# VH-VL binders against q9h9l3, part 315

Target 1, 176 residues: q9h9l3
Amino acid sequence: PRKMVAIDCEMVGTGPKGHVSSLARCSIVNYNGDVLYDEYILPPCHIVDYRTRWSGIRKQHMVNATPFKIARGQILKILTGKIVVGHAIHNDFKALQYFHPKSLTRDTSHIPPLNRKADCPENATMSLKHLTKKLLNRDIQVGKSGHSSVEDAQATMELYKLVEVEWEEHLARNPP
Short names: E, the ipSAE of ESMFold2; O, the ipSAE of OpenDDE; V2, 0.75 times the mean of E and O plus 0.25 times the DockQ between their complexes.

## First folded at step 16 (VH-VL)

Design Eb1 (framework fv_unasnemab; at its last look DockQ between E and O 0.84; V2 from the best seeds 0.83)
Fold by ESMFold2, look of step 16:
Structure Eb1 (fold): chain C 176 residues (1-176), chain A 122 residues (1-122), chain B 107 residues (1-107)
Amino acid sequence: as target 1 above (176 residues)
Amino acid sequence: EVQLVESGGGLVQPGRSLRLSCTASGFTFEYHYMDWVRQAPGKGLEWVAEIRNKFNSHTTYYADSVKGRFTISRDDSKSIVYLQMNSLRTEDTALYYCARDEFDSGYYFDYWGKGTTVTVSS
Amino acid sequence: DIQMTQSPSSVSASVGDRVTITCRASQGISSYLNWYQQKPGKAPKLLIYDASDLQSGVPSRFSGSGSGTDFTLTISSLQPEDFASYFCQQANSFPRTFGGGTKVEME
């Protein structure tokens, strides 16, 4: 079948009052959780708020970070033509300034069978942390030091595997 | 264009050592896994060792036949992968290929060098 | 170790023939099976990865199928440049292991 990867991004605040979310780290893993890409990324504009408590991004990470234009090219080369799995993945694509085909997109925040396995309402939007704890018995995003996009991408792939057969069959019957 | 060039092969007596090098160009070397695969004269292919990329801690794996005697390593700044071959045996006689290992879907050797010949003989 | 048994060891064929090569794993390897072509004095060349995915630049007359333990490489209409040896290789587990090869030769 079609190649499948999982992605997670961390964003910092740019623009007026730091309200714009700009890409500052991106991690991509294969089906087995091997890391295809993990780079800190320098936004093209001034960072107003590192958002460190959630992003894990600090000033020192930006010193040798890959400029956004270069990183975007590297990332899109990996994503093109593949099924891309993420959690609330629209935000990741927005930060990449990129639209991935819906037919090749899998969002673990919006998969009813996955919510059902977690004993959550099928229509609820559940956090990655909650689903991972409930279904994989793992604690991610622990403490105030911020998220790890590698850890989050790996968790996202493992969550998708729990419903992969059912959901891929559903999408084949119900093309987006 | 992707290019892999092996060197360091030669004739050596049993019990001795050789170091093979593979110089890579035309791709982002530090993002890829790299493997050594060998082929004894007139025989099939045998996987020897793998070293993973910088994002996976350069983790290494070895075939049982070489474990403890061979060491795979890499220098990402020079785009070189090495195979240090100690305590060589006649059974190690082969053409040694360097291969680029893609892992976006499964694991597969999408580019190979031309190989370097190692002959272990009394 | 996962043993890969490849059949036949050789086949004599003519241009235009349909050629089928099989590869059997000693235990399940899902779809983690690759096929390589090797011409005399040359390095192997990837044809098919992940059981059925065609490598870029490889002609569409090559196809792969199978899952689990039984896999097939098919050349739908043999061309002069296809006379070579073919090897399967599993990537499910370490060590990576190859089949013994199939030599496709001119009748």
Scores: ipSAE 0.766, ipTM 0.901, lowest interface PAE 1.2, mean pLDDT 93
Fold by OpenDDE, look of step 16:
Structure Eb1 (fold): chain C 176 residues (1-176), chain A 122 residues (1-122), chain B 107 residues (1-107)
Amino acid sequence: as target 1 above (176 residues)
Amino acid sequence: EVQLVESGGGLVQPGRSLRLSCTASGFTFEYHYMDWVRQAPGKGLEWVAEIRNKFNSHTTYYADSVKGRFTISRDDSKSIVYLQMNSLRTEDTALYYCARDEFDSGYYFDYWGKGTTVTVSS
Amino acid sequence: DIQMTQSPSSVSASVGDRVTITCRASQGISSYLNWYQQKPGKAPKLLIYDASDLQSGVPSRFSGSGSGTDFTLTISSLQPEDFASYFCQQANSFPRTFGGGTKVEME
């Protein structure tokens, strides 16, 4: 259970119209919320849209950003063999061009007991911000400066811990 | 290969100061917590201090026995962790180890240096 | 502070013997318990972390168990190279604290 990390990524827009989501920041925290990794990442393609209001990424952050290939190697090294917790984590893995084993993946956007605890429909997809407010009484993603991937990863881990026992039991009975 | 090499030990009188250094190689130094652990002659291990990585604001922790006298710091650009020891006492006499702290799954010292000897004597 | 009581302080054993070392914490430390081996004139070496996880490169004859306050290090079949001192260490809270150590010596 302690071989567990939470991940949150910020993406910028690349491609002709900026519709391609490219990894620009990745934050990883351990079970206790300590930050294992938090780096700005330079996409291999030209950034068309920084998506700053959401991503918090600015041009200045890319000046000394870690090249994607290097960052990917660093991140994968951390994730390998771990249970990886995230919110809508398929987006993070897609941006990383990496897919973690399903049996070792936990997506807080698809945990019915978590939604139930928050008085939300079990099969609904709730935002991290909403769940964090309802269950942790904490405001995240506040302001216009963009998200903090560290804060989001920590919140994700804390949310999962609320339902860890029952969810792990569920998964044991119903392997993905 | 991970390597930790301590230096700076020596013989000093009580009340004096000494600065230990630990040079790290073979891994991404800036990502890891670093600790000092000491061992008095013929005695057990005693944790001294910890400094966390850049992602955790280089936060520091100290044993009560050294708090206010010792300062742990690091230079990530040089892959060095330091232990500034002021107001040294005879009970500070020990072999001082530098240790890498792994914290992705628990918190443990997975690599240790060979140590540097500090002797405080009048 | 969390006190770590390690027992026994010393044990005489022969090659092939099963050796068990116990570590008790003064309060619950979950699974944040590590075991180290130290040979004379050498730095400690990590054996077990998080109570039961075997460090890479460590022989499988070493195992750790326990949670909460009581922990055990077991050497299933003692080998000549295993004669050394062993230390437990809690990483649940600060200050980090070690057990008093156990010296495994040849009978």
Scores: ipSAE 0.893, ipTM 0.944, lowest interface PAE 0.5, mean pLDDT 96
ESMFold2 (binder alone), look of step 16: mean pLDDT 93; pTM 0.947

Design Eb10 (framework fv_unasnemab; at its last look DockQ between E and O 0.81; V2 from the best seeds 0.00; counts 0 for: pae E 2.004 > 2)
Fold by ESMFold2, look of step 16:
Structure Eb10 (fold): chain C 176 residues (1-176), chain A 122 residues (1-122), chain B 107 residues (1-107)
Amino acid sequence: as target 1 above (176 residues)
Amino acid sequence: EVQLVESGGGLVQPGRSLRLSCTASGFTFEYHYMDWVRQAPGKGLEWVAEIRNKFNSHTTYYAESVKGRFTISRDDSKSIVYLQMNSLRTEDTALYYCARDEFDSAYYFDYWGKGTTVTVSS
Amino acid sequence: DIQMTQSPSSVSASVGDRVTITCRASQGISSYLNWYQQKPGKAPKLLIYDASDLQSGVPSRFSGSGSGTDFTLTISSLQPEDFASYFCQQANSFPRTFGGGTKVEME
């Protein structure tokens, strides 16, 4: 592996009417799916909408959650210098208030060879759930108790591995 | 500064037990994997056991030569990793190192203690 | 179990020499190969991880290469402090296994 990790985050609603997405959980896994980080994170702003049905975040998770500034420092130390894989990863970076180098970023929602393997249009934006079911024959995000960022990060890494050789060669020939 | 300090070694008769401790400081102990590695006098290195972090359920792994006799465990609140060694044999005689196992992109022992000596003899 | 075969078992060298140590795995281990230095009476010290990545604080005269089954540690210009034993270790699978070691001695 090329110092590669996968990340997934869950967000809650802050700001007026809960429309701002703020980081409330982050999970990071290594190439083999071992969990490097998995913490609940307390946003710096008042939580207006936990979005529990999708986020899985409840009030009890926030009682001992790591303050955002501290968690961000912990997370960025792990990400620095590594290839970071995610699904629609720009949302995760926005919630972290962070920009990772594009040359070290891999977004499974925008990899044409991955879509082709799934018999989907190469330029379509496909959901993690759909790709995982079709290519790994695995159900994730099951039920209505919310997503698991650990499960999602692990699935994202396994999906990337299906196209890793081809896509890394493509990027080497076509630097971003 | 990362520091690992082993203790609990000594002279013991075959068939008896010892418990080794490794006290860790200077890092977020609960986020790391921890391993025991041993070195018999004048010999090379032999991996003994690994215990994973809290995010991976503290899963344990053992070398075949110690499986069923040795138990690795950890107390994250005290930053201590243990090696319980039962049914000791003369071939268990070695210097036992505690090591931090970094696993962010590959698995490697980036910090080692000084070791504690276990001597098993009649 | 993956066996790690190191060569040579020992090498006599002088300050300034290039020293090359090889490590061969009985099965493919990708790049999951680490190198350690050990001086008498001391704990091992990590030099190289993931086949070729230099650990922080290790001099640039140390380098690692290889993938799959064949790996090399090179000391480009031996220094007095480099007389020691060197061990490779695979981390691809359990059990973790070490090579038999290479002792680098003063000629």
Scores: ipSAE 0.600, ipTM 0.859, lowest interface PAE 2.0, mean pLDDT 93
Fold by OpenDDE, look of step 16:
Structure Eb10 (fold): chain C 176 residues (1-176), chain A 122 residues (1-122), chain B 107 residues (1-107)
Amino acid sequence: as target 1 above (176 residues)
Amino acid sequence: EVQLVESGGGLVQPGRSLRLSCTASGFTFEYHYMDWVRQAPGKGLEWVAEIRNKFNSHTTYYAESVKGRFTISRDDSKSIVYLQMNSLRTEDTALYYCARDEFDSAYYFDYWGKGTTVTVSS
Amino acid sequence: DIQMTQSPSSVSASVGDRVTITCRASQGISSYLNWYQQKPGKAPKLLIYDASDLQSGVPSRFSGSGSGTDFTLTISSLQPEDFASYFCQQANSFPRTFGGGTKVEME
């Protein structure tokens, strides 16, 4: 079905020593890769670590960032009723303080057929970067500017589409 | 409540220019694609142009019949989409609708304005 | 361009009748097909999107089916307020294109 979206979030460090992962950017794309949402998000707590190397988030991005509560409402509105595709998506949902129904969730980091297609152990957790390179022959998360959540979400959707038919059949036979 | 209100229509001579406006309210304008669709008197619907949202670089698409003559643009701060029509022709005579494009699971026009009439006549 | 051939161009029917309108695409458009209703002097109204999904607020007597190239809009039991023109529209590729329309008239 085409009633699915892919999500990728970037997090910054808050709390003591910056060990709390707080949502700082969220990108959502539709089945075709068109961007439905892509906003910088202001955490409710002081940012201790921007984690820029990975997140790509800088202080300047927070100047006009959408407050977390508002952003969360916007994002949940988009996700409601949809099949949500992500990579290691439990981290994204945790940062959103939201949990999508399991039956409507697809995690590309836990799809054995996808790993098999990439000549990886079926029960291993492979990175999005690795799977994207192996299966899509595309380099993502390149450079020192940090990740692009839009790029990552698009890659995630494309990866899932490779195994969509067989995986959906599997899930139909084995509901989570 | 979602509302789209077109304005700027009128009577013009061939070769002249006209700019249409569509003011949107009741939703997050900047997140949506916006389209213009026209309908000649007693005829069917014809898609004219689309402009995508800020997340998709405000990319624009045009019908072949208006390429090079019409320009679709938007001001997200004002929730307005425009249609600049240059080098107007008699065949451009139509009621011009502004439509909101929804594209979460499919692409469709879920809200339409009442339209503004453009008449091109010598 | 994708041509949308809609048939019939007009149909006369009575209240309570089953009305079927067809739309054929010149090439495959998957399920990216929408149906709109337009009453005289009014803007089009979305009825069905993605071939078969009913727009919120639209009566259940309206239904859409089909995929690929052949699509159908069905009104199971025509009501007085259903006399109008109907248009199909493909959203698979640019330019977006509409069918020629079907006018549902009172018999």
Scores: ipSAE 0.907, ipTM 0.948, lowest interface PAE 0.5, mean pLDDT 96
ESMFold2 (binder alone), look of step 16: mean pLDDT 93; pTM 0.946

Design Eb11 (framework fv_unasnemab; at its last look DockQ between E and O 0.82; V2 from the best seeds 0.00; counts 0 for: pae E 2.1 > 2)
Fold by OpenDDE, look of step 16:
Structure Eb11 (fold): chain C 176 residues (1-176), chain A 122 residues (1-122), chain B 107 residues (1-107)
Amino acid sequence: as target 1 above (176 residues)
Amino acid sequence: EVQLVESGGGLVQPGRSLRLSCTASGFTFEYHYMDWVRQAPGKGLEWVAEIRNKFNSHTTYYAESVKGRFTISRDDSKSIVYLQMNSLRTEDTALYYCARDEFDSNYYFDYWGKGTTVTVSS
Amino acid sequence: DIQMTQSPSSVSASVGDRVTITCRASQGISSYLNWYQQKPGKAPKLLIYDASDLQSGVPSRFSGSGSGTDFTLTISSLQPEDFASYFCQQANSFPRTFGGGTKVEME
């Protein structure tokens, strides 16, 4: 079986009115929750909105941030060949300007057995925070300091592990 | 090319201290766990200590045989990992290897230095 | 601590022979088992990680198998350069522990 990593990214707003979501932090953890990567990333364009309430990103974090192109290379090197687990992961890949093979992607926001386990509608899109609370009895994304991408990535991996066997069997029978 | 070069070994009396260094090059040092593994003359391999990367708070782990006496540390700016050995004992005599720990899938030592010899004798 | 029992301690073989080395863990370690080769006067070299993954640059005649407590390293056709000592190592828990080693000698 392929090795798994979980990813979570934080984005800031760039472009006119800050409507473009640009990668500003990326965290990657292994199957055991150990952090493989966690860097602040400098977008190529001027940051208009740090979105600090959600992203946790502040101006000070950009002082020594890794340039986007360099960070992207580092991240892609880690992800290549792996099963990548994330929550609403299409947003992370979009920010990375990279799309992982669908057959090697696991999105915990679209796993019906996971929702079922959390007593949620199978076809509903539940938040990472909600699923983590229901299934792991843990509070994440607490406070006003913004999200912790490391914490979120770890939670995502733990959630997936709850349904890994069942879901991998399902995917084997129903390849994407 | 990944390179690990150990130094600091030598002959010391029991109870004395010695500090080993391992200089790394050819990779992003700060991203990797680093370990010390030793091998007594004619014996097998014994794990000594591990220090994790900056993302994992440089957390350290030790073998019971060295706990309280040895300290593993690192200077990411210099790409060096250290092993401070205090209260040395004769059983600490060994070739000490520095090893890079890869942990993106499993935890394994994919690169090793040539080692530095520590001899503890009265 | 997890004890790694490696067998045999030594094996005599000829070029072309199939050689199998066994490593048993005192408790389940999933697939967190690595194999190393060590030649006299040299540092260990990684052969197999995660029980069965071949390290880059290692010849395909080397293979690893097993999960849980029982693991095997196999050399399908022994070559002259394969005479060496081999060690298993568990990475499931701390302390990290190695097997006692297996010396593959020329018959």
Scores: ipSAE 0.886, ipTM 0.941, lowest interface PAE 0.5, mean pLDDT 96
Fold by ESMFold2, look of step 16:
Structure Eb11 (fold): chain C 176 residues (1-176), chain A 122 residues (1-122), chain B 107 residues (1-107)
Amino acid sequence: as target 1 above (176 residues)
Amino acid sequence: EVQLVESGGGLVQPGRSLRLSCTASGFTFEYHYMDWVRQAPGKGLEWVAEIRNKFNSHTTYYAESVKGRFTISRDDSKSIVYLQMNSLRTEDTALYYCARDEFDSNYYFDYWGKGTTVTVSS
Amino acid sequence: DIQMTQSPSSVSASVGDRVTITCRASQGISSYLNWYQQKPGKAPKLLIYDASDLQSGVPSRFSGSGSGTDFTLTISSLQPEDFASYFCQQANSFPRTFGGGTKVEME
C-alpha cells in the first residue's frame, strides 16, 4: 500500500498590512505520529504580522529558520508519492506553492463519515479543535500561545484513522 | 548517495571500553533514526541500540544484553552516531553495523554500513 | 521480547527452484515485518518491508506475505545471486528482534 503522512503548517502575515499568509512552520508525522519533519521557515519576504496568538511564531524562531526555498524542497521530497492527510489542507498546499494529486489527498475538514461520528452535519466544515475534542477526548490549541503544528498533525492523523477503512473504500468507488 | 562508514573497532580485553563511530553522508542526517546492529562470527543479527532524530528528542533504546554498559549518542552537526561500549565481555565480540532506520511508514533498516569488527578476548 | 522463529535454518537448492522461507512471531506484530538478504562477506540488504512491500531495486521474483504471527518470503525462481542468508525482523515493538536466519546454499 501507499505510505501515508499527515501535515500541518503555521503561517505569518507578509505583504501589505500583513494580509498575505506565508509559511513559517511545517510539521509532518508518520502513521504512528512520529515526527518526520518540524522546521521553522523563513518566508522570502518581510514578516509584518507574526500572528503569534494563532501561529505560535515569534521573532526568535526566525533567527535560525530554514529559508523557504530550501524548506519547500525538503517538504515536497517527503510528500511526493504519498497519501497526505491534513485539515483544510488546501491552505497548507497554497502556502507551500504546491499541488498534490487529489487522489492522494485526505482532508479531515471534508469527510462526511468523520462529521457523522462527531454528531455533526455531514456537510459542516468542523474545526480540528472540535473534532479532536469530540472524537479523541483531547484538548489541542489551548490558550493564546499559538498552535503546535506537531500536535495538530498528530491529531489529524488520529482522526483520519477513525474513518480510514470506510473513506478509502468510498474513494475507491468514487474516484476524484 | 547514502553512505554509512563505521570505525573504531579493534581487539580489546574483557572489562575494557571501546567507542565506535559511524559517519553518515548523502542524506539529512538529523531527520533520521540511527541504529547499531551486531553479528557474532558465524551467527545471526542482533539489534543493539537505536537513537531517534532531533524532532523526537534523540530518545534512545537498548537491547537488554547491553543496557547499562552501552550508550548510543549522535552529533547532528558532524553527522556521526556513536556507540560507547563499556565493561566489554567476550560475548560482545561481533561485527557492528550502523544502520539507517527509516520510519516513513513501517520502521526498517534501509541502508547499512559495512561494519567494524570488535573482538573481546584475553 | 518478541521472539522470531525462522524456518528452515538452511536449504539446499538449485538455480530455478522455488524457495519458501517462513518466519513466526511469538505474538502478533500486525504487518510490521521486514526481510533482509545477506550475501557472504557483505552487509545486510533490505528486500521487503511492511511484510509485503518490495524495496526499490529488488527483483520481482522476491515476494512477501503474511500478517499477525506467520510470514513468508518466497523466491519464485532462484538465481545464482540469490545464494545468501535471509533474516526476518519485527518492528512492532522494542527491542527490535531478528529471526535466526535461513542460509540458501547451492546444491
Scores: ipSAE 0.585, ipTM 0.846, lowest interface PAE 2.1, mean pLDDT 93
ESMFold2 (binder alone), look of step 16: mean pLDDT 93; pTM 0.946

Design Eb12 (framework fv_unasnemab; at its last look DockQ between E and O 0.88; V2 from the best seeds 0.81)
Fold by ESMFold2, look of step 16:
Structure Eb12 (fold): chain C 176 residues (1-176), chain A 122 residues (1-122), chain B 107 residues (1-107)
Amino acid sequence: as target 1 above (176 residues)
Amino acid sequence: EVQLVESGGGLVQPGRSLRLSCTASGFTFEYHYMDWVRQAPGKGLEWVAEIRNKFNSHTTYYAESVKGRFTISRDDSKSIVYLQMNSLRTEDTALYYCARDEFDSGYYFDYWGKGTTVTVSS
Amino acid sequence: DIQMTQSPSSVSASVGDRVTITCRASQGISSYLNWYQQKPGKAPKLLIYDASDLQSGVPSRFSGSGSGTDFTLTISSLQPEDFASYFCQQANEFPRTFGGGTKVEME
């Protein structure tokens, strides 16, 4: 329960044909689910595809969005020195142009005890929506208006708490 | 440099009102929780109220002794937190501190103002 | 409300002494326990948060320990500037509550 946060990001399409994923929203919550950060972020490149069906990002959100360079500085200041929990978290760090120390990273998409609790194959990558429904009896990402990165970060933290004691002990005995 | 400056204290009769202000600088005010803590002369510390940040809907919490009489609020554009104190009683006499409440790991008051004195007497 | 019982109310000590202050919660508060120092006429100053984490700029002679209901602040070798009052505070639930304080005085 010490220095642990959960993060989730939403991306939009930039670059040729909108194929590059660029950060457009980031949410960070503490151990209890209180929101430390939740900002819309303006990518440094032109947005080709808002990907609204999944990202929830619309043109209106970009009007007062924080420029990427400033937002990245704010976000990294919060993450430094903390255990960071995410789901498929490599994608979030890639969008931030950042790599957090592996020993301080927890990825709920790759925790065998968590999959086991959900009656899923240990090596399978399960969606956040599936794990959350199965283990927390909660529906997230409901409807077609896009995901909420706050909701997703909160769910990710609660999922990790289900296996926190076991997994932290495992990592202490088997350092990454 | 983080600074918190309280103002608005004074001498008032029971049943009257005062509004305290705390002006903040040196940090991203809208990202932080803010609290009021009071200390009666020669006594210990008593938490009074908390107002959360913009991401948590500015939700407010109160000590039972002040609930219904005091209102905490904030103006993020001016970096000010307020404490509206109505129906004041002699037991509200104290030095009132404004405190920044960090919540990255636990919940704790990492910066305090110098306080403003409220005296309630006939 | 969670009551915080702090012991002792005061202690007389000399420079170089080891000083321990105890704080007991009326119910479990996990590690959500903070320690503050207050000198006369001054605002409180954070020393320890989350039971054992040292605030930046606080000397390493200060340490905190405990979890659940029983917590301790230790000053390993008292210095002249450490004569002050010390308060514990729980942050597990609302209302936030403080201990009654411990005054550390020169012997």
Scores: ipSAE 0.674, ipTM 0.887, lowest interface PAE 1.7, mean pLDDT 93
Fold by OpenDDE, look of step 16:
Structure Eb12 (fold): chain C 176 residues (1-176), chain A 122 residues (1-122), chain B 107 residues (1-107)
Amino acid sequence: as target 1 above (176 residues)
Amino acid sequence: EVQLVESGGGLVQPGRSLRLSCTASGFTFEYHYMDWVRQAPGKGLEWVAEIRNKFNSHTTYYAESVKGRFTISRDDSKSIVYLQMNSLRTEDTALYYCARDEFDSGYYFDYWGKGTTVTVSS
Amino acid sequence: DIQMTQSPSSVSASVGDRVTITCRASQGISSYLNWYQQKPGKAPKLLIYDASDLQSGVPSRFSGSGSGTDFTLTISSLQPEDFASYFCQQANEFPRTFGGGTKVEME
């Protein structure tokens, strides 16, 4: 099914000591990797830690960032009714304060056939970077500028497509 | 309500230029691909050009029949897509539609304007 | 370019009739096939996208099927407002291309 999108979010630290992960960027791509959405998002609370090393988020990105409530509405509109693919996607949904139906969710960090294909333990949690390198022979999250959520979402979609047929069959027999 | 309103059509001589505009409203314009499709009198539909959204670098695509002569562009701040038509030919005579391209599940034109007529004649 | 061969070019039918229009692509286009309805003096209207998905607001008497190269638009029970021209369109690659159209006329 092509009614499928992949999502990747970047979070910054808010709250005391910056331990609360707040959505600061969200990227969504369609089945073909075309970007449906890619916006910087302004958290409702003061940012304590931009986590730039990982998130790629800088203070300047927040100047014209979309307010969280507005962004959330935009994102949910895109996700509604779709199969949503992500890597460790529970973190993204948590940051979005939204939970997609389990039956319509695909987490590439928890797909045993994908790990098997990458010669990894089936029950291990492998990084997106590792799986992408092993299975797509592509380097992502390179450099010191932080992650690209668009790149990560595209990689996630491509990874899932490698196991889509068998995994969808598995899910049909074993609905979550 | 989604609305697309084309303008800029008219009668021109071969070799001349014309600029079409399509003003969009009722949706987040900057998120959508926009296309031009034309229809010669009594004929079928012909895709002309596409311009993608800001997330996809406003990449453009053209039909071979208009490559090098037509330029599609957009102003997201004004919610307008343009079609600059240079070196017009008689075969460019058609009703030109602006269409919104939806691409979250497939690629299709879910909304169309009423069109603007371009007539190229000596 | 992908050629879209649409048939028939015209069909005469009566209200209540089942109408079937076919579209064949010169090469595989997966399910990236859309159907549009166009009435005289009006802009095209999307009916079906992705081969079989019904556009919101379109009556359920319209349906699409097929994948790869062969596709079909079906009107289960023709209504007076359905007399129009219909076009298929592939969105698998550029350039986007349309079928030649089918005119559904009153018998």
Scores: ipSAE 0.899, ipTM 0.946, lowest interface PAE 0.5, mean pLDDT 96
ESMFold2 (binder alone), look of step 16: mean pLDDT 93; pTM 0.945

